# VH-VL binders against Integrator complex subunit 8-like protein: the designs that were tried, part 21

Target 1, 198 residues: Integrator complex subunit 8-like protein, of Dictyostelium discoideum (Social amoeba) (q54vk3)
Amino acid sequence: MNKIFGVKIDSQQKKRQQSNKNLTVFNNGRYLIYIGDIHFDRKFHREALRYYLLGCGLETAFYSDPVKTSVTNSKYLTFLSRRIFDCFYFLRAPMQAIVVSQFFGNLNQTCLVSFKIIQEEYYQLDTNYFQYIWELPLLEILLTTFTKQKDLKKIYLINQIISNPIINENNHPDIRKNFIKNTKHNFWKAISSNYLLQ
Below, E stands for the ipSAE of ESMFold2; O stands for the ipSAE of OpenDDE; V2 stands for 0.75 times the mean of E and O plus 0.25 times the DockQ between their complexes.

## First folded at step 9 (VH-VL; framework fv_tocilizumab)

Design g6 (from e2 with light chain T94F; at its last look DockQ between E and O 0.05; V2 from the best seeds 0.00; counts 0 for: pae E 17.8 > 2, placed apart)
Fold by OpenDDE, look of step 9:
Order: structure tokens, then sequence, then C-alpha cells
Structure g6 (fold): chain C 198 residues (1-198), chain A 120 residues (1-120), chain B 107 residues (1-107)
């Protein structure tokens, strides 16, 4: 758990941060996330997303060193992933949302939410983000949907991913772990480039 | 202050449909969170029934899935539970609750509960 | 489904005593464990979330610890108002499940 100053980031801290004018002393990551929440509540999803990405980047060191065993799957990120997911959804970026859903920390929830999006938005899923899917059940949902829609291009792309030996659950756990770590890192880099620099 | 309140009939006949409504005040159910139902048979533990998400998606306990339907009325700021084909085993206090993702998906706000008795 | 097992099912202690309740999950749930207090005729109240985080407004005498499969709930100094049944709940996977509860009484 990324403890900033030994305290878990929770909703109570958000309330306390609203009351304490001394926000300037807090780690820049939490503050940015707080600002993201303000924008989110005001339905400024693009702005919210930017602050969330910045905040997450600072907290998880996603942008600094992929080699550092930084806890890429912090509970903090799990909480924020839902907000980021919503931002992508409202920004009509469903494939990005699907990728982010993998950070929910609950595979059943990931599949449920993604299934709905896939069923409703299968025709506008950005194929550039297929490479950032590591959950096999999610790939299967995508494959099934594209098969039903007879989308040969997307079927081919998904099959390429599924056929990669590295995704096989029978692989050594360390190989899969490293793959997921790298995939997560690359995803956040890609998203940051697309949404922070524009 | 956010408050939840259950309403509905306290008595349902066997094989009929149990219907409850949760009215939320102080917060819009279309803005955020998972809105859940939990029940507790008399003298027993708690059972999660399912949720309706602020976006409208639902997920139900597999043990009850075939009989459960959850709906929302955003205009009234309410969400509802329907449980079909009830038996005596469905006698319980039914709670509506807010599930908050920032609190590790804990139920941070509860209604007072509504007792529903299944009897002929 | 993930089964949650609480221990003990009931306990009696004196005012000021340290009270400990344990909860075991049938599989790892990371830190997706919540603790609730339920008084007779009342709805459950959230006390601890994420295994060890204290809910706002909850007295500091309440605490939680643990990760994976084994969790502990503690009242550092039992008060008369703490008479209740306490429940653990996992939110790691669907369906969410609760422990059977621990009834806490005062001697």
Amino acid sequence: as target 1 above (198 residues)
Amino acid sequence: QVQLQESGPGLVRPSQTLSLTCTVSGYSISSDYYWSWVRQPPGRGLEWIGYIYYRGSTYYNPSLKSRVTMLRDTSKNQFSLRLSSVTAADTAVYYCAREYDYLSDAFDIWGQGSLVTVSS
Amino acid sequence: DIQMTQSPSSLSASVGDRVTITCRASQSISDYLNWYQQKPGKAPKLLIYAASSLQSGVPSRFSGSGSGTDFTFTISSLQPEDIATYYCQQSYSFPYTFGQGTKVEIK
C-alpha cells in the first residue's frame, strides 16, 4: 500500500483535506487526485482524467522506472481505477475503459463491467489498446463478441494476443507477473502521452 | 446528509413477488456508487443480494439471480428490489445500502431495514 | 463462493477489557475485508474498511489488522455501548459474503 506519510488514502482524508488549508504540504500525488475528484464531481471528465493520471503517476512511479518493483497494483490505484474508468467512459473511450477495468482488483467485476461495454460499444473499440489486455476471461469476451459480429480484423488481433504463450496460465508465475507489470507500465505511458500532452 | 429508507409491504404470500423500494436523500443515485441490497433472516447472518450501479448495470448473487430484479428510478431517486417466487426462506429484514469503492467496496450507509414476512 | 469464518461466535468481557475477534477467509482476499457493528434492531454500521482503516466518526478503540486469509478485529477497551454483534465481510469477489457474526456482551 503506497502510504503517503504512513496514512492510507481514503475518503476521510479527502474530507480532511478539504478542511485543512495546509494542502500544500501533502505529497503532490494526493493533492492532484483530490483536484481530479473536484473536476469529476463537476462532470469535467477530461480534466479529471488528467489529474488522476498525474496523481497516479506520482504515487505508483509508473513513469519513473519500469524496473523498480514499485507496487503497480496498489489499493490506491484500485480505488482510482474506477474513477479513471468512468472518465474514459464519459469521454467515449471504451477500450481504454476496458483496459483500466483490469485494475479493479476484482476479476468478476472487471468482466461484468467490461462485458456490458463490449456489448454496447464493440464497433468503436480502439484496437491499439488490445495489446494491454492481460486477463484471459476478458480476451474471451472480446473474441466471442467479435466472432458474433463477424469482425475478422478484430478476431485476428485478439487471437494473436491469446495465442501468445506468455498469456498462458500454465506459464511460470514469474513470467506472467513480469508480462503484466510491463503491460501495465506501457499502458500508463501510452495513456499519459495521449491525454496529458494534448 | 445521505440517508436511505426502505419501503414496501411487510407481508408477502408464498409464490408471489416481494417488492421493496429504497429512497435515497441527500445524494443522487445517478451520480456515483453501487446501490445494494442485503438481507438478514431473523436471528441469522447477513446475505448480499446484489447491486445496481449508478450507471444502471446490475449484478446479483448467483444463488438468487434467477429470482432477483433490481431497477432504478432516477427521477424519484429510488432503486428497487423484486424477488419472485418467494418462500418462507425469504423471510428477512431487507436493507438497502450504499457500496463505496473508495472504502474497499464497503457498505458505508445503510437504511433502517424493512421486515418482510412470507406467510400464507 | 468465499466462506468467512469468525471466531468466537460469542464472548463476554468486562468493561475496559481488550476484545479480539478473528475472521478467516477460505481463500486470499488481500485486504478487501470490512468490519461491521450491529446493535439489536438496528442496521449494521461500518467500523473498519480495507482490513485496517478506521471509518470516519468511529472511536479509536476499534482497530483491524491482517491480510490474505487471516484477519483480526480489536476493541482496545470495551465500553458498555459496544454491546453488539460484529460481522466481517469480504468484498474481494462476487458474491460478497459475511462471517456468521460474533456476539459481544459485558459481564
Scores: ipSAE 0.008, ipTM 0.575, lowest interface PAE 9.1, mean pLDDT 85
Fold by ESMFold2, look of step 9:
Structure g6 (fold): chain C 198 residues (1-198), chain A 120 residues (1-120), chain B 107 residues (1-107)
Amino acid sequence: as target 1 above (198 residues)
Amino acid sequence: QVQLQESGPGLVRPSQTLSLTCTVSGYSISSDYYWSWVRQPPGRGLEWIGYIYYRGSTYYNPSLKSRVTMLRDTSKNQFSLRLSSVTAADTAVYYCAREYDYLSDAFDIWGQGSLVTVSS
Amino acid sequence: DIQMTQSPSSLSASVGDRVTITCRASQSISDYLNWYQQKPGKAPKLLIYAASSLQSGVPSRFSGSGSGTDFTFTISSLQPEDIATYYCQQSYSFPYTFGQGTKVEIK
């Protein structure tokens, strides 16, 4: 944590911050998220993205703590997902934006915004991020689009993902919940590596 | 599994000091978390008393008029509560509990509780 | 101190009924609201944290919602094992405070 990013977060600081009505109630990781919002409001999308990823990374011990990762996903990332989506979209990272749309908590909205991106950017979607799609309707949109465009390589890759039995929505709810949780974890780890270490 | 167990005398005379010990098994109290005491007077609701942090710092509910001291013995994996100058109003079931800041500071593991009666 | 007020103080419902308990904070606490179940003679058990997040191992019939000052806890289909007193607790500022409790009974 300190070694990679030069930041140390003390849970005692979080409690003191919660006790002071005139100061930020959040710890340093959450404070970095607020700095991200400042950059976002100024349209500095790369800086905003880096602060969002750093803040969430600190809250999760860079996704090495499954309990802290679960709390961070539910408490912060559901509220940040639209802003992180916009950051990826404006940074010309459309496949990452499609993955993040799955965090919106509304499948219809996810499909709506992602369909638009897929129709405009299908030829440049980064196949390294296909593995992070867990919503079957999104995989169907990708498959039908690549089929219309006769992109045989991408068709093959999507079919490999769809054939994975753990994605089957008829499985026991705990199996799907665990798959989604692990897929979210792996995605955030991957984008943190790509966007914080450059 | 992590378990918390309260121990101490069940009867305390007025004006004396109430002392309780929480023994933690399955996790070191110096590794993480806030280690808290919560009490429940008979037939009434819950009142947070305070915590001792895994690094040793403490915070106490201001309503207890500076009568509270919390300590720990890391070699025995125990943390303790002392409440001085007790009165009948301090009669309650006392719980030790683990407080986790990443669960919105909720108390996710509780001891079984120990009834302490303050009477002559 | 932030006062937490629960309503109702007690209720009686049939197995399978939808049960709703409300909790009101004396000032905004964002979503820093936790719900506990306490069965007779036992310690409280955490059900919901951060207003709406279900604790691991808790049945999905339990849910919570709300933000700011008004919060709702719901049991979608009351079961016999849900007889208990339920408490809300704010964790926004020290000292942490609990609601007075809502006793749930089967008719």
Scores: ipSAE 0.000, ipTM 0.433, lowest interface PAE 17.8, mean pLDDT 82
ESMFold2 (binder alone), look of step 9: mean pLDDT 94; pTM 0.957

## First folded at step 10 (VH-VL; framework fv_tocilizumab)

Design i1 (from g1 with heavy chain D32R; at its last look DockQ between E and O 0.17; V2 from the best seeds 0.00; counts 0 for: pae E 2.1 > 2, placed apart)
Fold by ESMFold2, look of step 10:
Structure i1 (fold): chain C 198 residues (1-198), chain A 120 residues (1-120), chain B 107 residues (1-107)
Amino acid sequence: as target 1 above (198 residues)
Amino acid sequence: QVQLQESGPGLVRPSQTLSLTCTVSGYSISSRYYWSWVRQPPGRGLEWIGYIYYRGSTYYNPSLKSRVTMLRDTSKNQFSLRLSSVTAADTAVYYCAREYDYWSDAFDIWGQGSLVTVSS
Amino acid sequence: DIQMTQSPSSLSASVGDRVTITCRASQSISDYLNWYQQKPGKAPKLLIYAASSLQSGVPSRFSGSGSGTDFTFTISSLQPEDIATYYCQQSYSTPYTFGQGTKVEIK
C-alpha cells in the first residue's frame, strides 16, 4: 500500500513508526495509531482511518490546542498522511485523498498522485473539500481539468479560491502561511468529525 | 543531492551595490520552497535578509527592505541578492538557504557562505 | 520583531556530559523553533525543526523540547565533534530571527 502512486516512506519515518509499535500498552493516542496500522495492513481502511483520526484527536485535544495540533502535524501526520491517503482512496473519497496528498511533504508527488485521481474521478469530486486546497499547482490542475470537461460549477468554485487574495503569493507571507496552517487544522477537524461519527 | 553555492565579489567599496548569486543544483528553484539569503557578520549572529518564492514573489526583512532586491534566473537555476548603498556594517558572510515550508519553515539546506568585505 | 534569547552564551563540558541550552522567545511562537549547529568556518546545519523533531541524518543524542516561549536543546552525551556554536531560530513570523548563539567547548 505504501507504494500506491509511487510514494515512499523514508527510513526516519519508518524508525519512528516501529518505535511507537513497541510502546507499553496504555490507552493513548500512539497506541490507537498502532491499532490503526494493524487494521490498515489487513486492508480494513475504514477502521484504520477511524483509529488514526482518534489517535491524532487525542494527541491534539481534538484540535482545540493549536500548539499540540501543530506538533501532531509535524511529528505524526507526515507519516500517516500516506496511509490516510490510501484509506480515502480505497473508501472512494477521492477529494479527501487529494487534500491529504498536500501533507506528503513532496509537492511533485502530491501533484502526481492527485493528477491521476483528478483525471479518473473529476465527476465525483466533493466540492465541500475544495476549500482545503492550498497548493496553487493543484488548483491549476483542477481548473484545467474542469475547463476541459466544461464543468461550469466547479470552474466557478476553483476560480473563487484562486482569486482569494489571502492565498496570493504576493500577499504578506505571515498572512498566507497562517491561512494555510489554519486550513490544515480545519481539515483534520472536519475529517475527524465526519469519519468518527456513526 | 541538493546543493547551494554562493558566488560574487569578496570586496565592495562603501556606497556601492553588493551583488551575490546562489546557484542551485539537484533541484529546480521554480518547483517549490522559499529561497533565502541570510548573513552573519564576522564573530556575530545570523540575520535573515529575505526570500524569493518558487513562484517568483519576494519578501525582504523590513530592516533592509529599502536597499534589497532579489531576482532569479530560472534558466540557470540561480537566485541573486543585490544590497545597495553598503557600509562597513554590511561586512558579513552571506549564505543562501532553502526554507522548507511544510511544517516549521526551517532552513534545511545552506550554501557554504561567501565573505563580503565592505572597505575602501 | 520577535527577539530570541539564548542561554548560556558559552559553556564548557567534558566528553559524555549532558549539555542543555535554553532559548526564550519574546512572544509565543507555538512550536516554530528550529535549532542549528555551526562549526567553525562552516555554514549552519539544521538539527531540530518544529521544536522537537530531528532532521534526517542527525544523531539521536540531539533533542529539543518546549513550546510557546521556552525551549530547550539537549545533547545527551557530548562528543568531540559537537564543538560548535548552536543557534535557535523562530520561523513563526517574519522577519525570521535567531538567538545570539551558544558556543560549546570541550574541557
Scores: ipSAE 0.622, ipTM 0.815, lowest interface PAE 2.1, mean pLDDT 87
Fold by OpenDDE, look of step 10:
Structure i1 (fold): chain C 198 residues (1-198), chain A 120 residues (1-120), chain B 107 residues (1-107)
Amino acid sequence: as target 1 above (198 residues)
Amino acid sequence: QVQLQESGPGLVRPSQTLSLTCTVSGYSISSRYYWSWVRQPPGRGLEWIGYIYYRGSTYYNPSLKSRVTMLRDTSKNQFSLRLSSVTAADTAVYYCAREYDYWSDAFDIWGQGSLVTVSS
Amino acid sequence: DIQMTQSPSSLSASVGDRVTITCRASQSISDYLNWYQQKPGKAPKLLIYAASSLQSGVPSRFSGSGSGTDFTFTISSLQPEDIATYYCQQSYSTPYTFGQGTKVEIK
């Protein structure tokens, strides 16, 4: 009587293994990004932004470690940089948008878009995000604008950033590269914390 | 579509200078990214030589630093590699590549490679 | 310099088999690891970046995992067109360094 029960367990284990193989193909990150797109099209920009950030976080890390802050996937950031930029723009978070514009593939485009935003949303510029600006031309635009507006506080903050020897192009290229790398990481961590935890 | 193409002499004499040029099409080298050189000796692995940043700054592998010079010509949308005092050990296929700098710093676009043989 | 140790140096498998390659870094490189495929006589092609992100246009049978010092590259179902040498590369710090490569052949 006992021999018949052994064959049934093997078939259920094989079915579970095949079902688990099909579940692993559901790129949960891509799905979240898709949901983000739906929200974006519906002009729910805050929700869209959340799903984009969540999607990016899931695609980057087999986060086996719950302590590891959401690592943003570079691929998704590249593809979603424009959408994320738009989200910030429509959420009236212009300084965040300006920071994201640095991820565009063209510095001139970054400067033009940022210049427009700075002029239109001057009073909404959150100074907490100045630290995430690394492009010198962009810093110069900010400085020029703040100087024209006689905003001494913002002038001071920008000057502190510009005067940082790490940003100087005359430095060892790797120093600057590493600084930018770290700045990018810190920015995405900050954004994730601010928009996902609220 | 962004394309990279290596060009230069396939034969260099010992003690002379190896010179290669990478021509980039479909994207301006002055816009963004790090433009890198990687070489591969026949039947061997890959060695990173260095990069030139879109703003013109350079960084070289310390193992080759004393002999390497990278330049860019923005008018021609080209960047170049010079390796001085070559020996047989410098015989390799030389690749130019674009280094993606957004997050992972991966080489996402490669040239076809150019074989350079060092021989008397 | 960060040393990358890749294993195995070569492997032979049948069509449809699962293939696994490992790469170990001499120090933590977080997720700054890339995988390349190089076919004979061709330039390397980026397959995986940031340890686990699939490059655009790359088939889903390719995957990567790991963080810190230990990384794994997997082909879920080996195809004839996958005959190549595969390389890991760290992009955590300069100078960038590559693994020794793994030659993948079909039986």
Scores: ipSAE 0.501, ipTM 0.802, lowest interface PAE 1.5, mean pLDDT 86
ESMFold2 (binder alone), look of step 10: mean pLDDT 93; pTM 0.954

Design i2 (from g1 with light chain S30Y S53D; at its last look DockQ between E and O 0.15; V2 from the best seeds 0.00; counts 0 for: pae O 3.9 > 2, placed apart)
Fold by OpenDDE, look of step 10:
Structure i2 (fold): chain C 198 residues (1-198), chain A 120 residues (1-120), chain B 107 residues (1-107)
Amino acid sequence: as target 1 above (198 residues)
Amino acid sequence: QVQLQESGPGLVRPSQTLSLTCTVSGYSISSDYYWSWVRQPPGRGLEWIGYIYYRGSTYYNPSLKSRVTMLRDTSKNQFSLRLSSVTAADTAVYYCAREYDYWSDAFDIWGQGSLVTVSS
Amino acid sequence: DIQMTQSPSSLSASVGDRVTITCRASQSIYDYLNWYQQKPGKAPKLLIYAASDLQSGVPSRFSGSGSGTDFTFTISSLQPEDIATYYCQQSYSTPYTFGQGTKVEIK
């Protein structure tokens, strides 16, 4: 992230570092995340992404139940959001990256990064991930871009999302919180399925 | 550092309205977060009452919704709880707390609590 | 509402012992579970958030694990200052709900 976009290390990374210092017990999930980091540093982004997702899955799997091992831990994924973002970026999966950018906690930064990605990787934008956008400013950026490009199909899809009352920031905060929460979980499940099971 | 402090009468008569105020120092209640009330009857567990969002909207526990009102005074950096039609069952220590919503919606900062006794 | 069930309701252990408390949710709450310590006459104190993350300033002897419906809170080595009631709390959906608490005493 910092290399590509000059983004300051956010609170999530700090929390991850702090968590790592406090954890004295080695577990398999953490080991996999560590392997992911090695791959990432070696610029093997696909492998890194897989290990990150797998590691996060095992961190939630305190039980030997295979079904539970497939559960994505939103917490650990959030902590790895920047690395995962970079993986998607380098893998030329820009729409996934844009979705992950919403986890950064800074809307202005999210918009700037996303705008750049949209301009650079316009033709790689996977419409299947439009449903995981909850920030209205991002939707507006997408809409503006698609309008400029006269992409009627994408315009239609974005308009459908924007027209959904649940996206309205004027909604009761609890409604919005729940929507975002569910959207995040659905997103992580989707990417886990796409990158681990295929 | 951020601090919360409850204030209000410690005794309320049945059928009257319980009123408490939480004064926040070190942080503006209009800047971020959910500002919550939690109560604990003597010798019992904890019950979440509701929150007031930094934007001013409120959400109450459905079990208390009909009797609860939360307000904020941004000029004083305070938020308040009103509970109407109180009974002995409403005797509890009342806590105000900050709800940190970025990760797990945990209550990371609490007031010291204020005992409110409902008695005739 | 989501029901939170803690076990046990109370326990007594010796200094240095490993203490384990469990919390079960009536439905999946993923990792939206927090643990609090409450000493007599004091407000609850956040120890663990998001099921397993240690709150800043909390000793490393405290830990949490679990996801979905089953969660565990652990004190690796019980200290005299750890005498308190501990509560789990789900933050997955409103209304937020707490477990009934576990009173921890020293023998």
Scores: ipSAE 0.104, ipTM 0.720, lowest interface PAE 3.9, mean pLDDT 84
Fold by ESMFold2, look of step 10:
Structure i2 (fold): chain C 198 residues (1-198), chain A 120 residues (1-120), chain B 107 residues (1-107)
Amino acid sequence: as target 1 above (198 residues)
Amino acid sequence: QVQLQESGPGLVRPSQTLSLTCTVSGYSISSDYYWSWVRQPPGRGLEWIGYIYYRGSTYYNPSLKSRVTMLRDTSKNQFSLRLSSVTAADTAVYYCAREYDYWSDAFDIWGQGSLVTVSS
Amino acid sequence: DIQMTQSPSSLSASVGDRVTITCRASQSIYDYLNWYQQKPGKAPKLLIYAASDLQSGVPSRFSGSGSGTDFTFTISSLQPEDIATYYCQQSYSTPYTFGQGTKVEIK
């Protein structure tokens, strides 16, 4: 179900494809997500990820407008995020997978899957993605794990995020909610840039 | 399946405190989400009162803030509304609702509502 | 506070008609706009979130569109069970606010 992009194929779209080869191919995010699903079902996770990210990017002009929320505020991204999570996990990008788990729509499930990854992969977690963790229970799991391992650098980085007054739950809710909205947008922009420009 | 159910007195006298409890089944109110109260005067529209966050912090509609307190009892999986100094203008159906903060912060689950009448 | 203005306040239409309700925000709320259905004596039910996304289990005859300040809710083919009051609600900024409602009746 590719409702995020809302584009339908009709007879005129098919004829334009035939008359305008290479100009109209892959300008529909729905087609790209479908291709991503084919690759995913065949266990080609890198190809699936690229098609998923490209499809989502088309609807947002590759996140060029930081106030657009059409992808990051859609239930369909919740379902797609589980496939994107798997792609990152199998591509050995565990920190990106942990960030994506925050989109599952169920914090218990987020913590369950991410706790397992953190215990297995703590030594390899990419600190460049720490800034994209907004769920305090995940930050607490990370902090506890790095404290047990005496990883002072990572402890410092997580504490900087936890101590950020912008996400303090006692602040005006719009401040924290807007920070989370912007963080979601910035994350998708960052992984699209990282994984589509290769 | 997550369900919300309001309970409390249906009649409150002016100047007294309105007190309602929402019992949540199928999900812990301390695990995720925002847990809200919304009211609807008879024949009128809906007004958001405030929430209690899964971590325990609260935020109230500024128009009601001076009279509103919300608390929770996580051992009973309940959250409550207290509205002090009520008048006839506070007569409404009171709903508890879950704010699903992953998609547009919509209220995706509602209780059945409890009518509270303020009269002498 | 963000004021939500809903039009019309009521309407009557025949079974099978296309019904359109509009909602206007006093400032941009991007796509943070939700639609609810409320039948008499019942709690509101979420139909559409994020301006255009259909909640699970909601019939496909319901749809929403718009962004920024102007939003539209459509029932493509009105059914007898759609008699209800419909509310828009912004969730961009607290306090969250609702439109005054649109009562939909069948002629």
Scores: ipSAE 0.665, ipTM 0.833, lowest interface PAE 1.7, mean pLDDT 86
ESMFold2 (binder alone), look of step 10: mean pLDDT 93; pTM 0.951

Design i3 (from g1 with heavy chain D32R, light chain S30Y S53D; at its last look DockQ between E and O 0.18; V2 from the best seeds 0.00; counts 0 for: pae E 2.2 > 2, placed apart)
Fold by OpenDDE, look of step 12:
Structure i3 (fold): chain C 198 residues (1-198), chain A 120 residues (1-120), chain B 107 residues (1-107)
Amino acid sequence: as target 1 above (198 residues)
Amino acid sequence: QVQLQESGPGLVRPSQTLSLTCTVSGYSISSRYYWSWVRQPPGRGLEWIGYIYYRGSTYYNPSLKSRVTMLRDTSKNQFSLRLSSVTAADTAVYYCAREYDYWSDAFDIWGQGSLVTVSS
Amino acid sequence: DIQMTQSPSSLSASVGDRVTITCRASQSIYDYLNWYQQKPGKAPKLLIYAASDLQSGVPSRFSGSGSGTDFTFTISSLQPEDIATYYCQQSYSTPYTFGQGTKVEIK
């Protein structure tokens, strides 16, 4: 069992690593984005998403460099946030799309597009991604919607998030800032693991 | 166009309090940004002092925390820096800056800077 | 605190030369690195943010690269107006910290 940085990589992980190694040969962000666009235009949204994520410099623990185990590239995230959002939307992953919408450069835009999705897809929002919502207006939209729909489970989950002192803008700003930063990284790590390794 | 301008006394005596004000034009300080102070001793590098968030919460560099107070005046679209118990080591050009929080928390807009000399 | 080590402290190059400045963080800061230009008697000016993104209005001869702990700032063709001190700054965690600066002069 090959230990990379003390982590036992099982045989399945090795096979996945080899498949991903072939994709990493083209470690040009621009090129990856370009390929992503091609797939997107062809309505291969899953493939497009993969290339966009790679272009964003999102790497997983499958790489030997510990620094690269959880790396995000903010420039690509901002630039590609809309495309990635669309990918999730077409892949019927509305909650992921909502999370990504937080990376839009305009909070109003974030709220508008997310509001539409929430209103249309409230019943199938993956609760596993609620933890990656940090924008209070979005949480409020979600809460309002779930309250209207009498979805007690989702109401409870959202209330737990809203009640977290860390998210409160009136709390220690540095704690909140760091929390948001970590939440962003954790989200992209989770997405990378889910969509690049499968 | 967003502009920042520092104002305050250029001379402060030891043990007294340094006070500076940053006036922001072209943008409301009540918007979603961090408003920071950075100083630069003559011939030296840059030191971040702290920031005040648009909602009024503050965070200071631990090295200066005990002496620093930042406030905002939304009616005047200003935010201020107070540094107590100053010594010669506090002689520096003081800059106010806007910290852009939507991307990488870079200081995208700076004031021209205000020299504050601590001397008896 | 995260320490930023910038190299070199000073350099002199000819007009048209390629100039490279490096910045190393004491720990991983991902891409939360910014580069500033400061001309004498002036405030710092943001050139590069997020390690490699060019600030609006900044000439394309300026570029940044890197992630994690090692970063590079490049001027592809040094111009007379580029005489300044350049600083890297990490924005990953507070307190924000700057490199010691690199003074760029023209021969």
Scores: ipSAE 0.534, ipTM 0.808, lowest interface PAE 1.3, mean pLDDT 86
Fold by ESMFold2, look of step 10:
Structure i3 (fold): chain C 198 residues (1-198), chain A 120 residues (1-120), chain B 107 residues (1-107)
Amino acid sequence: as target 1 above (198 residues)
Amino acid sequence: QVQLQESGPGLVRPSQTLSLTCTVSGYSISSRYYWSWVRQPPGRGLEWIGYIYYRGSTYYNPSLKSRVTMLRDTSKNQFSLRLSSVTAADTAVYYCAREYDYWSDAFDIWGQGSLVTVSS
Amino acid sequence: DIQMTQSPSSLSASVGDRVTITCRASQSIYDYLNWYQQKPGKAPKLLIYAASDLQSGVPSRFSGSGSGTDFTFTISSLQPEDIATYYCQQSYSTPYTFGQGTKVEIK
């Protein structure tokens, strides 16, 4: 539950969270998610994150099929996104948390939560994860904040992303939508590599 | 609860411009999603006309794009369809619909529809 | 444009029967296939998205399967309230396109 920032989960997200918990009883990948929940409840956030990523990896054949990964991964990880967000937040990985917030299924909540993190942690945000921001309002928040703080390197990096024609809202929707799907896939592949191989 | 409602004239003369408005309640059209028009000629299937994006950009079905304009009024939370140079072939029930683009890419909310008849 | 072909164009079945409708895409659309129900005089209603996922509030007697080009929609036990026309629709590529519809009637 993402109550730390005063954000309430809507009724659809609550139902999806309950469905994930029930499903872990019935298969190996979902069983790993259930173990992740046990570690999460014990405040062992790194262990919880590892089990969540292992469970998602098993369900997606470790991201080997982009189509299977994009549909099942996005839906599956959206159901779990609030827990994974909390794991990153408590592990002091605020940029990864901002990326995960894009999976909440509610852009207003994504922007609210991420705005608070950006204002609080702007100087420590890991630029290696900037490439995984696809929501234009988030990019605008980042750019505005870094401009106010005169952080020239981060301004340059965000401008490189915003200036990319592929993400332009006037571009052909198929091109933009395919970019977002690939970006989601590449993010989950990257955090699985970074957090399961350590 | 998000609701969509079409409004506009039910009768349009040939060669004139058809104009419809979709009023959205319970959600701001500038907050998210693709906001679409879909039509259904009597006794026929559904045809997607195009969308206006929550950021204001538009994309139209190539089969119609020379005659289609979509606009929005965010202060009234409305988006509109204009179809120029209409003929009897444009007689249809016109629906506005929301495309939910997080994980389904489907039209999850529809208006009730508005029949527009093109007749002299 | 991706053409969507439904079969059959109409069918009649008894209450309790299993009903199957097929949808074929002119090219692979992976699992970007949605199913809608349209009752007479009403707007379409989303039943199934992503080929097989039920929309919230949709009864479990409705199901979908398939990927690539061949898709199937099933009503496991037809009910009187299921009299409607059913449409498949691809959301893989714009322009989004619909099948011609399948009218389902009770004998």
Scores: ipSAE 0.726, ipTM 0.856, lowest interface PAE 1.4, mean pLDDT 86
ESMFold2 (binder alone), look of step 10: mean pLDDT 93; pTM 0.954
OpenDDE, look of step 10: ipSAE 0.462; ipTM 0.793
ESMFold2, look of step 12: ipSAE 0.584; ipTM 0.798
ESMFold2 (binder alone), look of step 12: mean pLDDT 93; pTM 0.953

